# VHH binders against Pleckstrin homology domain-containing family S member 1 (PLEKHS1), part 10

Target 1, 116 residues: Pleckstrin homology domain-containing family S member 1 (PLEKHS1), of Homo sapiens (Human) (q5sxh7r14to129)
Amino acid sequence: EVCKQDYFIKSPPSQLFSSVTSWKKRFFILSKAGEKSFSLSYYKDHHHRGSIEIDQNSSVEVGISSQEKMQSVQKMFKCHPDEVMSIRTTNREYFLIGHDREKIKDWVSFMSSFRQ
Short names: E, the ipSAE of ESMFold2; O, the ipSAE of OpenDDE; V2, 0.75 times the mean of E and O plus 0.25 times the DockQ between their complexes.

## First folded at step 7 (VHH; framework vhh_vobarilizumab_d1)

Design a5 (from y20 with E101S; at its last look DockQ between E and O 0.17; V2 from the best seeds 0.00; counts 0 for: pae E 7.0 > 2, placed apart)
Fold by ESMFold2, look of step 7:
Structure a5 (fold): chain B 116 residues (1-116), chain A 119 residues (1-119)
Amino acid sequence: as target 1 above (116 residues)
Amino acid sequence: EVQLVESGGGLVQPGGSLRLSCAASGFTFSSYAMAWYRQAPGKGRELVAFITYGGSTSYADSVKGRFTISRDNAKNTLYLQMNSLRPEDTAVYYCAAGTYSDEYSFDYWGQGTLVTVSS
């Protein structure tokens, strides 16, 4: 039921946003969890570290809508806005940096295709 | 049964100090990462301080230099020393525990202790 997998740099909790060392490289595996939901699991060195549950109450977009935050990420990681995706859940907002514009757009489009 | 019980909250003057404790039971304390979170009325819950099972610490920008997180593995107790308190520190403070030292994801939460900074 694995749909996609790849490496991304994952944001910390928002209170630690400016701490570059709190951003972590993780291996992500995207799987269907139901008709309109995904589970995005992440790993460090093959060890499961957590999951992001994406459902009808979540949003996924290319880039970061806050210009201030997007500029900070660009400075910290020397990346283009299209190399970042934002995932907002009921509990937390995640930013994933992929350094590949086509990959980010493909992932966002795929996860968004189940929204109605 | 896992329990996290916070204590030490209360009313304190601006500029004052307060020490919070969190007594833990029902799990191997030394194997868990621990954190303090807070929630002010009408606001979301926010991370205040984090400590790994190895003792490395991280702090929210708003409290850095004023608050100190520490742990005593022999007593299964987590602490938060709060100095130079400000009215904006007023919140319910929660103790949290998680198995992943570098994920900021927590399995267990206490019921909270109220800290009010006013006078």
Scores: ipSAE 0.013, ipTM 0.451, lowest interface PAE 7.0, mean pLDDT 87
Fold by OpenDDE, look of step 7:
Structure a5 (fold): chain B 116 residues (1-116), chain A 119 residues (1-119)
Amino acid sequence: as target 1 above (116 residues)
Amino acid sequence: EVQLVESGGGLVQPGGSLRLSCAASGFTFSSYAMAWYRQAPGKGRELVAFITYGGSTSYADSVKGRFTISRDNAKNTLYLQMNSLRPEDTAVYYCAAGTYSDEYSFDYWGQGTLVTVSS
């Protein structure tokens, strides 16, 4: 079941965090995987490039908790903190940059509500 | 045993061309997405090009229009045709094999081959 979809700039692995060119704009599709889990798949030109599995062990929030990282992202992309959401999984932390605070808030709220 | 062995690196002048190869063994090559990465001196490893198991390609902006990634599943070989080379393309180039779990997550890596672009 497809729940939401939108474009975001996706963060690279932590080793490449400061490399602006390593951040990639992708099309994201959020689908419900279980009762309290989602699969967030991302695509380039309709080609699947990866998926983020979001479950009870994951955390989703607006902004970036690390002030240092948030400042870096702001410098790189000239974005507002509320235009960013963080998805922390057991394996990796993702930062997704949008262009609409309300949309980000809506995404975070939606994912959080089903995980509670 | 899984192996990825890059070859074709060397010294080339700016504007020149070079073709890298990556010979894969020990896994079902045709089922894996493949990628070329590079690491320049003093810099982090960056994705250069990506090709799905089905042959769809993607490129870093810095190499788009100049580099071409391709694969020959019959030969278990990945290629990177590099044209119009620039000094900033100087790096160790790595081939990688992975799944669709994440475009930056790869299961296997080669040892790398050095490409030096210099006049």
Scores: ipSAE 0.028, ipTM 0.308, lowest interface PAE 3.7, mean pLDDT 90
ESMFold2 (binder alone), look of step 7: mean pLDDT 85; pTM 0.857

Design a6 (from y20 with Y100W E101S S105Y; at its last look DockQ between E and O 0.08; V2 from the best seeds 0.00; counts 0 for: pae E 10.9 > 2, placed apart)
Fold by OpenDDE, look of step 7:
Structure a6 (fold): chain B 116 residues (1-116), chain A 119 residues (1-119)
Amino acid sequence: as target 1 above (116 residues)
Amino acid sequence: EVQLVESGGGLVQPGGSLRLSCAASGFTFSSYAMAWYRQAPGKGRELVAFITYGGSTSYADSVKGRFTISRDNAKNTLYLQMNSLRPEDTAVYYCAAGTWSDEYYFDYWGQGTLVTVSS
């Protein structure tokens, strides 16, 4: 079941965090995978590039908890903190940058509501 | 169970050569992009080389012309030929696997193999 779709700028691995060109704009599709889980797949030109599995062990929030990282992202992309969401899985953390705070809030709220 | 097991690490003199191997199991190797990363003492992990499932390669600037990444799908093995080694190449080298060709995120990692370049 497809729940949401949108474009986001996706963060690279932590090693490339400060590399602006390593942040990639992708098309995201959020699908419900289970009762309390989602699969967030992202695409480039309709080609699947990866998926983020979001379950009860994941954390989703507006902004970036690390002030240093948030400031860095703001400098790189000239975005508002509320235009960013963080998805922390068991093995890695993603930062997705949008340009609509309300949409970000909606995404975070939606994903959070089904995991509780 | 997915496993990536690196081997071939060791001590080598500057200017020497070393060949790393990564034996993969538990997934369809030929469908995955593979990469070598390394982590030097006191430094963060960095991408060394990348090879797509189709065989396209990419290298960090620091290793271009010296390192060659390759794969043998029949053997489910990833290789890193390292020539003209330098002391700054000293690091734990990690094998990584992912399902995409242009994202530097990877789903699976090996335990690493130590490469020490020293006179």
Scores: ipSAE 0.024, ipTM 0.339, lowest interface PAE 4.5, mean pLDDT 91
Fold by ESMFold2, look of step 7:
Structure a6 (fold): chain B 116 residues (1-116), chain A 119 residues (1-119)
Amino acid sequence: as target 1 above (116 residues)
Amino acid sequence: EVQLVESGGGLVQPGGSLRLSCAASGFTFSSYAMAWYRQAPGKGRELVAFITYGGSTSYADSVKGRFTISRDNAKNTLYLQMNSLRPEDTAVYYCAAGTWSDEYYFDYWGQGTLVTVSS
Protein backbone atom coordinates (compact mmCIF):
# COMPACT_ATOMS: atom_id res chain seq x y z
CA GLU B 1 0.00 0.00 0.00
CA VAL B 2 1.37 3.32 -1.11
CA CYS B 3 1.96 5.70 1.79
CA LYS B 4 3.89 8.58 0.18
CA GLN B 5 5.36 9.53 -3.14
CA ASP B 6 7.51 12.40 -4.38
CA TYR B 7 10.67 13.38 -6.22
CA PHE B 8 14.09 13.43 -4.58
CA ILE B 9 17.69 13.66 -5.74
CA LYS B 10 19.26 10.31 -4.77
CA SER B 11 22.89 9.75 -3.83
CA PRO B 12 25.02 7.32 -5.86
CA PRO B 13 27.01 4.41 -4.36
CA SER B 14 29.52 5.74 -1.82
CA GLN B 15 32.51 5.49 -4.19
CA LEU B 16 30.82 8.05 -6.45
CA PHE B 17 29.59 10.39 -3.68
CA SER B 18 31.65 13.34 -4.92
CA SER B 19 30.55 12.81 -8.52
CA VAL B 20 27.64 15.24 -8.89
CA THR B 21 26.65 13.67 -12.25
CA SER B 22 26.05 10.38 -10.43
CA TRP B 23 23.32 11.94 -8.27
CA LYS B 24 19.97 11.35 -9.96
CA LYS B 25 16.49 12.80 -9.68
CA ARG B 26 14.09 9.88 -9.08
CA PHE B 27 10.42 9.47 -8.34
CA PHE B 28 10.03 7.63 -5.04
CA ILE B 29 7.10 5.54 -3.87
CA LEU B 30 7.01 4.54 -0.20
CA SER B 31 4.94 1.44 0.53
CA LYS B 32 4.39 -0.58 3.67
CA ALA B 33 5.95 -4.06 3.41
CA GLY B 34 4.95 -6.31 6.27
CA GLU B 35 4.85 -5.11 9.85
CA LYS B 36 7.13 -2.17 10.71
CA SER B 37 8.95 -2.20 7.39
CA PHE B 38 8.82 -0.16 4.19
CA SER B 39 9.82 -0.61 0.60
CA LEU B 40 11.01 2.63 -0.99
CA SER B 41 11.02 2.12 -4.76
CA TYR B 42 12.45 4.63 -7.21
CA TYR B 43 11.79 5.32 -10.86
CA LYS B 44 13.06 7.29 -13.87
CA ASP B 45 10.39 8.22 -16.39
CA HIS B 46 7.99 5.68 -14.81
CA HIS B 47 10.50 2.81 -15.14
CA HIS B 48 11.54 1.05 -11.94
CA ARG B 49 15.24 1.56 -11.19
CA GLY B 50 15.62 0.02 -7.73
CA SER B 51 14.37 -0.11 -4.17
CA ILE B 52 15.46 0.55 -0.60
CA GLU B 53 14.21 -1.90 2.02
CA ILE B 54 13.70 -0.15 5.36
CA ASP B 55 13.24 -2.29 8.48
CA GLN B 56 13.79 -2.08 12.23
CA ASN B 57 17.60 -2.19 11.77
CA SER B 58 17.58 0.82 9.45
CA SER B 59 17.94 4.44 10.49
CA VAL B 60 16.21 7.44 8.91
CA GLU B 61 17.32 10.93 9.94
CA VAL B 62 17.12 14.56 8.86
CA GLY B 63 20.43 15.80 7.50
CA ILE B 64 23.73 13.98 7.13
CA SER B 65 25.66 13.14 10.31
CA SER B 66 29.08 13.40 8.63
CA GLN B 67 30.01 17.09 8.66
CA GLU B 68 32.28 16.67 5.63
CA LYS B 69 29.58 14.93 3.60
CA MET B 70 26.93 17.46 4.59
CA GLN B 71 29.21 20.32 3.53
CA SER B 72 29.88 18.62 0.20
CA VAL B 73 26.16 18.18 -0.48
CA GLN B 74 25.53 21.82 0.42
CA LYS B 75 28.18 22.85 -2.12
CA MET B 76 26.85 20.54 -4.83
CA PHE B 77 23.18 21.43 -4.48
CA LYS B 78 22.99 24.69 -2.48
CA CYS B 79 20.68 23.12 0.09
CA HIS B 80 20.04 23.47 3.81
CA PRO B 81 20.80 20.40 5.99
CA ASP B 82 17.08 20.17 6.81
CA GLU B 83 16.41 19.61 3.08
CA VAL B 84 18.22 16.26 3.11
CA MET B 85 17.38 12.91 4.68
CA SER B 86 19.73 10.02 5.37
CA ILE B 87 18.64 6.39 5.16
CA ARG B 88 21.13 3.85 6.49
CA THR B 89 20.53 0.18 5.80
CA THR B 90 22.77 -2.78 6.59
CA ASN B 91 24.32 -2.58 3.11
CA ARG B 92 24.32 1.09 2.18
CA GLU B 93 23.67 4.67 3.20
CA TYR B 94 21.38 6.75 0.96
CA PHE B 95 20.96 10.53 0.91
CA LEU B 96 17.79 12.05 -0.52
CA ILE B 97 17.55 15.77 -1.26
CA GLY B 98 14.11 17.38 -1.39
CA HIS B 99 14.81 21.15 -1.12
CA ASP B 100 11.77 21.44 1.18
CA ARG B 101 12.37 21.26 4.92
CA GLU B 102 8.77 20.38 5.72
CA LYS B 103 8.68 17.53 3.18
CA ILE B 104 11.90 16.06 4.59
CA LYS B 105 10.64 16.32 8.19
CA ASP B 106 7.32 14.75 7.23
CA TRP B 107 8.92 11.78 5.46
CA VAL B 108 11.47 11.16 8.22
CA SER B 109 8.82 11.36 10.94
CA PHE B 110 6.50 9.05 9.03
CA MET B 111 9.13 6.35 8.47
CA SER B 112 10.46 6.69 12.02
CA SER B 113 7.04 6.01 13.59
CA PHE B 114 7.67 2.25 13.40
CA ARG B 115 11.01 2.45 15.25
CA GLN B 116 9.40 2.99 18.66
CA GLU A 1 18.57 16.17 -28.46
CA VAL A 2 19.97 18.29 -25.65
CA GLN A 3 23.44 19.71 -26.21
CA LEU A 4 25.64 21.81 -23.92
CA VAL A 5 28.99 22.84 -25.44
CA GLU A 6 31.58 24.68 -23.38
CA SER A 7 34.31 26.85 -24.85
CA GLY A 8 36.80 29.54 -23.85
CA GLY A 9 39.14 27.45 -21.70
CA GLY A 10 42.89 27.66 -22.02
CA LEU A 11 46.21 28.45 -20.39
CA VAL A 12 46.43 31.71 -18.50
CA GLN A 13 48.86 33.32 -16.08
CA PRO A 14 47.92 33.99 -12.45
CA GLY A 15 46.00 37.24 -12.16
CA GLY A 16 44.62 36.85 -15.67
CA SER A 17 41.08 36.57 -16.95
CA LEU A 18 39.06 34.16 -19.07
CA ARG A 19 35.47 34.12 -20.23
CA LEU A 20 33.82 30.71 -20.57
CA SER A 21 30.79 30.15 -22.78
CA CYS A 22 28.25 27.33 -22.87
CA ALA A 23 26.10 27.07 -26.00
CA ALA A 24 22.82 25.31 -25.29
CA SER A 25 20.30 23.64 -27.59
CA GLY A 26 17.50 21.09 -27.48
CA PHE A 27 15.53 22.60 -24.57
CA THR A 28 13.81 25.88 -23.63
CA PHE A 29 16.92 27.62 -22.29
CA SER A 30 15.07 30.49 -20.61
CA SER A 31 13.10 28.06 -18.42
CA TYR A 32 16.12 26.30 -16.93
CA ALA A 33 18.46 27.03 -14.07
CA MET A 34 22.09 26.92 -15.16
CA ALA A 35 25.36 26.30 -13.36
CA TRP A 36 29.09 26.05 -13.72
CA TYR A 37 30.89 23.22 -11.96
CA ARG A 38 34.60 22.46 -11.90
CA GLN A 39 36.72 19.40 -11.28
CA ALA A 40 40.38 19.66 -10.36
CA PRO A 41 42.61 16.63 -11.02
CA GLY A 42 42.00 13.91 -8.44
CA LYS A 43 39.04 15.73 -6.87
CA GLY A 44 35.27 15.61 -7.21
CA ARG A 45 33.15 18.14 -9.07
CA GLU A 46 32.13 21.21 -7.11
CA LEU A 47 29.61 23.95 -7.79
CA VAL A 48 31.24 27.22 -8.88
CA ALA A 49 28.25 29.40 -9.72
CA PHE A 50 24.50 29.06 -10.19
CA ILE A 51 21.94 31.24 -11.97
CA THR A 52 18.16 30.82 -11.91
CA TYR A 53 15.92 31.26 -14.94
CA GLY A 54 15.04 34.68 -13.43
CA GLY A 55 18.66 35.77 -13.13
CA SER A 56 19.35 35.34 -9.40
CA THR A 57 22.91 34.16 -8.78
CA SER A 58 24.88 32.27 -6.17
CA TYR A 59 28.62 31.59 -5.91
CA ALA A 60 31.04 29.31 -4.11
CA ASP A 61 32.95 31.24 -1.43
CA SER A 62 36.26 30.50 -3.14
CA VAL A 63 35.27 32.44 -6.30
CA LYS A 64 33.01 35.15 -4.87
CA GLY A 65 34.07 38.59 -6.04
CA ARG A 66 36.25 37.17 -8.84
CA PHE A 67 33.83 35.19 -11.01
CA THR A 68 30.56 36.35 -12.57
CA ILE A 69 27.93 34.02 -13.99
CA SER A 70 25.54 35.42 -16.57
CA ARG A 71 23.16 34.24 -19.26
CA ASP A 72 21.97 35.53 -22.62
CA ASN A 73 18.57 33.97 -23.27
CA ALA A 74 18.44 35.40 -26.79
CA LYS A 75 21.61 33.50 -27.70
CA ASN A 76 20.90 30.41 -25.51
CA THR A 77 24.30 30.92 -23.94
CA LEU A 78 25.63 30.74 -20.38
CA TYR A 79 28.82 32.62 -19.45
CA LEU A 80 31.40 32.59 -16.69
CA GLN A 81 33.68 35.62 -16.47
CA MET A 82 36.71 34.60 -14.44
CA ASN A 83 38.96 37.39 -13.16
CA SER A 84 42.01 37.38 -10.87
CA LEU A 85 42.66 33.76 -11.69
CA ARG A 86 44.77 31.66 -9.31
CA PRO A 87 46.53 28.31 -9.73
CA GLU A 88 43.83 26.76 -7.50
CA ASP A 89 41.24 27.59 -10.19
CA THR A 90 42.88 25.06 -12.53
CA ALA A 91 40.17 22.54 -13.42
CA VAL A 92 37.85 21.24 -16.08
CA TYR A 93 34.79 23.50 -16.06
CA TYR A 94 31.37 22.02 -16.84
CA CYS A 95 28.10 23.64 -17.83
CA ALA A 96 24.94 22.17 -16.28
CA ALA A 97 21.20 22.73 -16.76
CA GLY A 98 18.15 21.69 -14.75
CA THR A 99 14.53 22.40 -14.07
CA TRP A 100 13.98 25.29 -11.72
CA SER A 101 11.44 24.67 -8.93
CA ASP A 102 13.38 25.96 -5.90
CA GLU A 103 15.49 22.81 -6.11
CA TYR A 104 19.11 22.63 -7.22
CA TYR A 105 19.53 19.64 -9.53
CA PHE A 106 20.85 19.13 -13.04
CA ASP A 107 19.69 16.80 -15.78
CA TYR A 108 22.12 17.92 -18.49
CA TRP A 109 25.89 18.31 -18.53
CA GLY A 110 28.47 19.48 -21.04
CA GLN A 111 31.76 17.78 -21.91
CA GLY A 112 33.87 20.37 -20.10
CA THR A 113 36.56 22.90 -21.01
CA LEU A 114 40.01 22.91 -19.41
CA VAL A 115 41.27 25.99 -17.62
CA THR A 116 44.94 25.94 -16.58
CA VAL A 117 46.35 28.73 -14.45
CA SER A 118 50.12 28.55 -14.37
CA SER A 119 53.10 30.73 -14.78
Scores: ipSAE 0.005, ipTM 0.253, lowest interface PAE 10.9, mean pLDDT 84
ESMFold2 (binder alone), look of step 7: mean pLDDT 85; pTM 0.862

## First folded at step 8 (VHH)

Design b1 (framework vhh_vobarilizumab_d1; at its last look DockQ between E and O 0.06; V2 from the best seeds 0.00; counts 0 for: pae E 15.2 > 2, placed apart)
Fold by ESMFold2, look of step 8:
Structure b1 (fold): chain B 116 residues (1-116), chain A 124 residues (1-124)
Amino acid sequence: as target 1 above (116 residues)
Amino acid sequence: EVQLVESGGGLVQPGGSLRLSCAASGFTFSSYAMAWYRQAPGKGRELVAFITYGGSTSYADSVKGRFTISRDNAKNTLYLQMNSLRPEDTAVYYCAAGTWSGFTLEDEYSFDYWGQGTLVTVSS
């Protein structure tokens, strides 16, 4: 069941965090994967590029908890902390930039609802 | 510093032809996807054509069969051959460059570097 879809700028692997050209715009499709989980798939030019599995062991938050990283993203993209979400999974942390704080708040709230 | 410099714009009659060039510097040209965008007065910017670093091409429906995008990696130059021009093709044409990770056909945020533009006017 597709729940939400939109474009975000996605962070690269952590070793490339400071490389602005390594941050990529992707189309994201959020789908229910089970009763308490989501699958967040992302695409470039309609080609599937990867997926983020969000379950009870994941966290989704508005902004970036590291002040240093948040300030870096603000300089690179001229964005407000409320225009970024952080998704931490067992294997990786992802940062998604939406440039619309109401959209970010809505997505974070929706994906966090399985904990409520 | 990355530079993209467009040239070849001008005034042309409907049905005419024009060739745009984009001279690139400050990056490894052969490793980048390249595109042409255009913006007509009072309109949003739209993708015209793009070419991958490997040479595969894609076109907007409105220009298919009339425009040809190409690149010369030895000269660090991107081209747009524009044939059968129509008044609707009147716009400022922009050169853009992005990384190999891809880009969307629907959003200017897919490209990191942009030129200043060259004006194409098609009128009788």
Scores: ipSAE 0.000, ipTM 0.087, lowest interface PAE 15.2, mean pLDDT 81
Fold by OpenDDE, look of step 8:
Structure b1 (fold): chain B 116 residues (1-116), chain A 124 residues (1-124)
Amino acid sequence: as target 1 above (116 residues)
Amino acid sequence: EVQLVESGGGLVQPGGSLRLSCAASGFTFSSYAMAWYRQAPGKGRELVAFITYGGSTSYADSVKGRFTISRDNAKNTLYLQMNSLRPEDTAVYYCAAGTWSGFTLEDEYSFDYWGQGTLVTVSS
C-alpha cells in the first residue's frame, strides 16, 4: 500500500557526510509495511536502490538535531532547516532534503501518527 | 540505455559564438544535475559550467560572463551558449549528468553519465 511519494536528496553513509556529491536525489515511495511500520524505498531511474525500514523504534523529525550537522547541510545545499527531515533507525541515520517545508512537515507528521 | 549526445561544436573565429546542445535519453533528465566539462589538448578535463535540477547555475571563472548554461526538461536537452570565444576555449566539450544537488561541485568522478564530446576549435 503506497502512502506517499516524492523526490528527496538523500544523505550518504556517515563517513561521506561532508561529501556533497555523495548526496543523491532519489525518488522515494513510502509504503505501509505493518500496522505501525513503513517501508521507505528509494529509486534511481525506476531502479530500486534501497529501503529504509521505519517502525516504532525509529525517530522521525523535522530538521537535524545536531547543530553542527545542520549547519554543514545548510552550507552544502543552501536549504532551510525545515526543508530537511531526519530518520533515525537502529542501524543508520538518514537525512532527506526537500524543497517545501510544508511537505516535509506533512511527511514527518504522517509517519509519526502511524507509529504512535 | 543511457545516452548523452553532444552537438554544435565546430570551428569559429575568436570573438565568435557557438551553442552546444546535449540530448539526453535513458534516464530521468529532470532529476539530474547537469554539467559541461572540457578538455583541451594536453590538459586535464575541467569544469566549465553546472546547472542543478532546480536550475541554479555555476561557472568556472574563465568563462563567467561569456558562457551560459541552461536546460529544457521538456526536451531532455542541456545547452551551452558560448559567446566571445577565445583560442584558449579550444577543447572537446563533454556533457555530464549526476544526481547530487550540492552547491559545491567536487570532481568529474562524481557524475554518473558522460557524453562522447564535441570539438570546439577557436582559431583565426
Scores: ipSAE 0.012, ipTM 0.255, lowest interface PAE 9.2, mean pLDDT 89
ESMFold2 (binder alone), look of step 8: mean pLDDT 82; pTM 0.828

Design b2 (framework vhh_vobarilizumab_d1; at its last look DockQ between E and O 0.22; V2 from the best seeds 0.00; counts 0 for: pae E 13.3 > 2, placed apart)
Fold by ESMFold2, look of step 8:
Structure b2 (fold): chain B 116 residues (1-116), chain A 123 residues (1-123)
Amino acid sequence: as target 1 above (116 residues)
Amino acid sequence: EVQLVESGGGLVQPGGSLRLSCAASGFTFSSYAMAWYRQAPGKGRELVAFITYGGSTSYADSVKGRFTISRDNAKNTLYLQMNSLRPEDTAVYYCAAGYSGFTLEDEYSFDYWGQGTLVTVSS
């Protein structure tokens, strides 16, 4: 069941973090995968490009806890820390930039409430 | 139907001030980044100022310290306060709304544009 959908700028793999052109605008669809888990699928031009599985081993937060990375993102995109969310899974960290503090807060709160 | 309607342009003497407004309709204004662009005769459009939903702002070097961008989400209105105007500020000023991929200074990243309001700075 689709819970939320919107556009975000998605971070590349960590090796390409400082490459601004490697950050991509994607359409995201958040769906329930189970009672305490989500599947966050992302698309370019209606074509599925990947999915992020959010479960009990994942963390979702507003901003980026690494000060160095947060400062870099602020420089690259001229955004407020509250306009970014971090999703850490077992083997990768994703940063999603929304340029909308209320949207970021709402998405993080929603995903965090169902994870407990 | 999305509309962006600029107003407040006119003729002003060097050193003078103007306040531009952009009335927005047809979309959720509070969820969009907003910008002012300008186009001088014979030139392409260039970014003047940008503001996020969260109120973070940025400015072209040529207007820093003189221009102030602001927004009123309750009235769906974007503003540009222009002080210490110079002849080189003469241009058609455009309001733009969008959600960009990697920078908000990229004109391609803005989905909606107004028709513009003329600002003429002349003795």
Scores: ipSAE 0.000, ipTM 0.144, lowest interface PAE 13.3, mean pLDDT 82
Fold by OpenDDE, look of step 8:
Structure b2 (fold): chain B 116 residues (1-116), chain A 123 residues (1-123)
Amino acid sequence: as target 1 above (116 residues)
Amino acid sequence: EVQLVESGGGLVQPGGSLRLSCAASGFTFSSYAMAWYRQAPGKGRELVAFITYGGSTSYADSVKGRFTISRDNAKNTLYLQMNSLRPEDTAVYYCAAGYSGFTLEDEYSFDYWGQGTLVTVSS
């Protein structure tokens, strides 16, 4: 079941965090995978590039908890903190930069509600 | 309907200057990052410069110090001031728009494109 979809700038692996060009715009589709889990797939030009598995062990929040990283992202992209969401999985932490604070809030709220 | 219409292209001698404009309509201009791309004959399209919705700018190394990207949100217009033009700057220049935070070198960072304006630098 497709729940949401939108474009985000996706953070690269941690070692490339400060490389602006390593951040990529992708089309994201959020689908419900289980009772309290989602699969967040991302695409480039309709080609599947990867998926983020979000479950009860994941955390989703608006902004970036690390002030240093948040400031870095703000400087790189000139974005508002509320235009960013963090998805922390057991495998990796993702930062997604959106274009609308309300939409980010909505995404975070939606994903959080199903993981309670 | 989204429209990006480039203008200001033309023939110029090496060392000359041109100012490109891109008139945008059909979307909330101020909420979008904008970019200039160019495609030279026989080459792939490449990023020239981009500007975030907040005014942060970035340039390709080949144009740094010579080109300036700017925007007027009140006029829904993107600009590219090109100084000290070189023959290798000859290309069709395209205006592109992407969401506010999308400030990347990847073409897929931008969702809307103009038809382009030709810039020819030749003696």
Scores: ipSAE 0.011, ipTM 0.274, lowest interface PAE 9.2, mean pLDDT 89
ESMFold2 (binder alone), look of step 8: mean pLDDT 83; pTM 0.843

Design c1 (from y08 with S31K S56Y; framework vhh_7yz9_2; at its last look DockQ between E and O 0.82; V2 from the best seeds 0.00; counts 0 for: pae E 6.2 > 2)
Fold by ESMFold2, look of step 8:
Structure c1 (fold): chain B 116 residues (1-116), chain A 119 residues (1-119)
Amino acid sequence: as target 1 above (116 residues)
Amino acid sequence: QWQLVESGGGLVQAGGSLRLSCTASGFTFSKYAMGWYRQTAGNEREWVAFITYGGYTTYADSVKGRFTISRDNAKNTVYLQMNSLKPEDTAVYYCAAGTYEDEWSFDYWGQGTPVTVSS
């Protein structure tokens, strides 16, 4: 059962962070994957491209904790820190950009809800 | 059948230069990003540099300013120019070909070429 869905600009693998053309717009679908986990799948057009598994060992935050990285993203995309979310998993760190502060806050709060 | 063949490794004095080559066959070279990795005994393989299909280059902090990656699509060859070499650059250097639209996928790897930098 789908909990949320929307478009975000997704960060590339960390080696390509500074390559603006490597950041991709994707459609994201957030679903519950278990009692205390989510699956965040992403698509290009209607084709599945990958997923992010979010569990108790993951972190989801508004903005980017690294000042250097946050400043770089602001320069690249002309966005406010509250228009970005960070998702850190055991495998990778993802940055998702949406130009809507309310949307970002809502998604981060929802994805953090299993920790109450 | 695909192949990646590295060459140009050897022994060099600290402060010196070396140019590695990696020649590809059996796949469409121009559609792949190319990279160099290195590995010392008992350690995980370390990323060194990438060059994308369109020529964008990126480097590990440890080699930035000293190493230059380039490619010649007409010769199906990627190069690593290694200047101002240090003893800590001693490793076996591997060529790799991959894609990165969403996640890195390294489809092809070379056999490696050893580089030794004497102090």
Scores: ipSAE 0.015, ipTM 0.418, lowest interface PAE 6.2, mean pLDDT 86
Fold by OpenDDE, look of step 8:
Structure c1 (fold): chain B 116 residues (1-116), chain A 119 residues (1-119)
Amino acid sequence: as target 1 above (116 residues)
Amino acid sequence: QWQLVESGGGLVQAGGSLRLSCTASGFTFSKYAMGWYRQTAGNEREWVAFITYGGYTTYADSVKGRFTISRDNAKNTVYLQMNSLKPEDTAVYYCAAGTYEDEWSFDYWGQGTPVTVSS
């Protein structure tokens, strides 16, 4: 079941966090995987590039908790903190940058509501 | 046939320096990001440093300010200058060649070179 979809700039692995060119714009599709879980798949030109598995052990929030990282992202992309959402899984942390604070808020709210 | 060959490991006293080299063959070196990992017995390999195709460098927090990664594309070689070495830096150091698009893909690994830092 497809729940939401939109474009975001996806953060790279932590080693490449400060490499602006390693941040990739992708088309994201959020699908419900279980009662309290989602699969967030991302695409480039309709080609599946990867997926983020979001479950009850994941954390989703608006912005970035680390001020240092948030400032870095703001500097790199000239974005507002509310235009960013963080997805922390057991494996890694993702940062998705949008351009609409309300959309980010909706995404975070939606995913949070189903996980709890 | 692809190959990564590390060299430069050995025994060094705490506070000393070593320079590791990794020479690549069998693939287009300039198209790969190069990295160093290290591993101790019974533990997983941990990332130490990367240098991308374009020369962007990044380091693990534990080695920042002490280690420097560099590359010479003409020689198909990546280097790891290790200064102010500590006993906790003791490990087998591995060279890796990888690409990044959405995720890292490490296609090639070296055999490893041991580094021992004595107190």
Scores: ipSAE 0.477, ipTM 0.781, lowest interface PAE 0.8, mean pLDDT 93
ESMFold2 (binder alone), look of step 8: mean pLDDT 83; pTM 0.838

Design p1 (framework vhh_7pa5_2; at its last look DockQ between E and O 0.28; V2 from the best seeds 0.00; counts 0 for: pae E 11.6 > 2)
Fold by OpenDDE, look of step 8:
Structure p1 (fold): chain B 116 residues (1-116), chain A 120 residues (1-120)
Amino acid sequence: as target 1 above (116 residues)
Amino acid sequence: QVQLVESGGGMVQPGGSLRLSCAASGFTFSSYAMSWVRRAPGKGPEWVSFISYSGGSTSYADSVKGRFTISRDNAKNTLYLQMNSLKPEDTALYYCAAGTYEDEWSFDYWGQGTQVTVSS
């Protein structure tokens, strides 16, 4: 079941964090995978590029907890901290940049409501 | 210790078939999306195929669509690549890689590769 979809700029692996061109705009589809889990798939030109599994062991929040990283992202993209969401899985941390603080809040709230 | 061990490569004639396997250990296999990547002599790495954590979604490079099929068995910690209708241009070292593909830096783990040679 598709729950939400939107475009976000997705962070690269940690070693490329400071490379602006390594941040890619992708189309994201959030689907419910279980009672308290989601699958967040992202696409480039309708090509499936990857998925993020979000479960009870994941954390989703508005902004970036590291002040240093947040400041870097703000400098690179001229965005507001509330226009960014962090998704931390057991395997990797993702930062997704949007252009609407209310949408970011809604996404985070939605995913969090099913994980509690 | 994380390990990805590819097998099933070899030499085949054009139009032939091969089935590659990748045995994973040292990490939670079922928590990782997996891909096959190949590197031909004198060329850079080329992404071949992707499969999601559960196997519910797959993707292929245009060059292999309709000919290759990716699958996985999470109970066996194994990734597969069925290659049919092989062509000489499919000749390459084939790697299994753990993680989401965006570029060659996006993968967390790589195997050592298995050689596939298509020649008459």
Scores: ipSAE 0.022, ipTM 0.276, lowest interface PAE 5.4, mean pLDDT 90
Fold by ESMFold2, look of step 8:
Structure p1 (fold): chain B 116 residues (1-116), chain A 120 residues (1-120)
Amino acid sequence: as target 1 above (116 residues)
Amino acid sequence: QVQLVESGGGMVQPGGSLRLSCAASGFTFSSYAMSWVRRAPGKGPEWVSFISYSGGSTSYADSVKGRFTISRDNAKNTLYLQMNSLKPEDTALYYCAAGTYEDEWSFDYWGQGTQVTVSS
């Protein structure tokens, strides 16, 4: 079932982190995948581009824990740390940039709720 | 050695149905998201459908939505595509592809394809 949806700027693969033009605006749809998991699908112009699986091996946080990376993102997008969320999976770390600190907090809290 | 082997293709009349299978070996199937991609004659690859590694999320190209259903059985290392209400425009080589949360067409592993032909 669809839980949340919105636009975010998504980080590229880690090798292209510092390439501003490799960061892409995507439409995200968050759906429950199971009792303690979510699937976060993303789209460009209504075309599916990929999916992020959020499960017990994943972590979702407000901001970026690496000070160096957080500073780079702030310089590239002139954003506040609370306007970014980090999603770390077994195979990749994703950074999603929004325009609203409360929206980021809400999404992170929601995706972390099954740990309560 | 990694293998993805598609099967279940064939010839069918418009309006017919086919079920494609993709048997995976040589890698941890349940750690990969899977997609079906097709190549029509004289055209480049077209993404058709996606399923997350757990099976909890699926997605479809607009051209097949409502007619095709992707599924997977992680215990059998098999990916499926149920194709209903087939149209001549669905004629193509159908490939299964495996990747981990990638945006682009850069999948880690590809099959050799199975032909689907829809004609009168």
Scores: ipSAE 0.000, ipTM 0.116, lowest interface PAE 11.6, mean pLDDT 83
ESMFold2 (binder alone), look of step 8: mean pLDDT 85; pTM 0.858

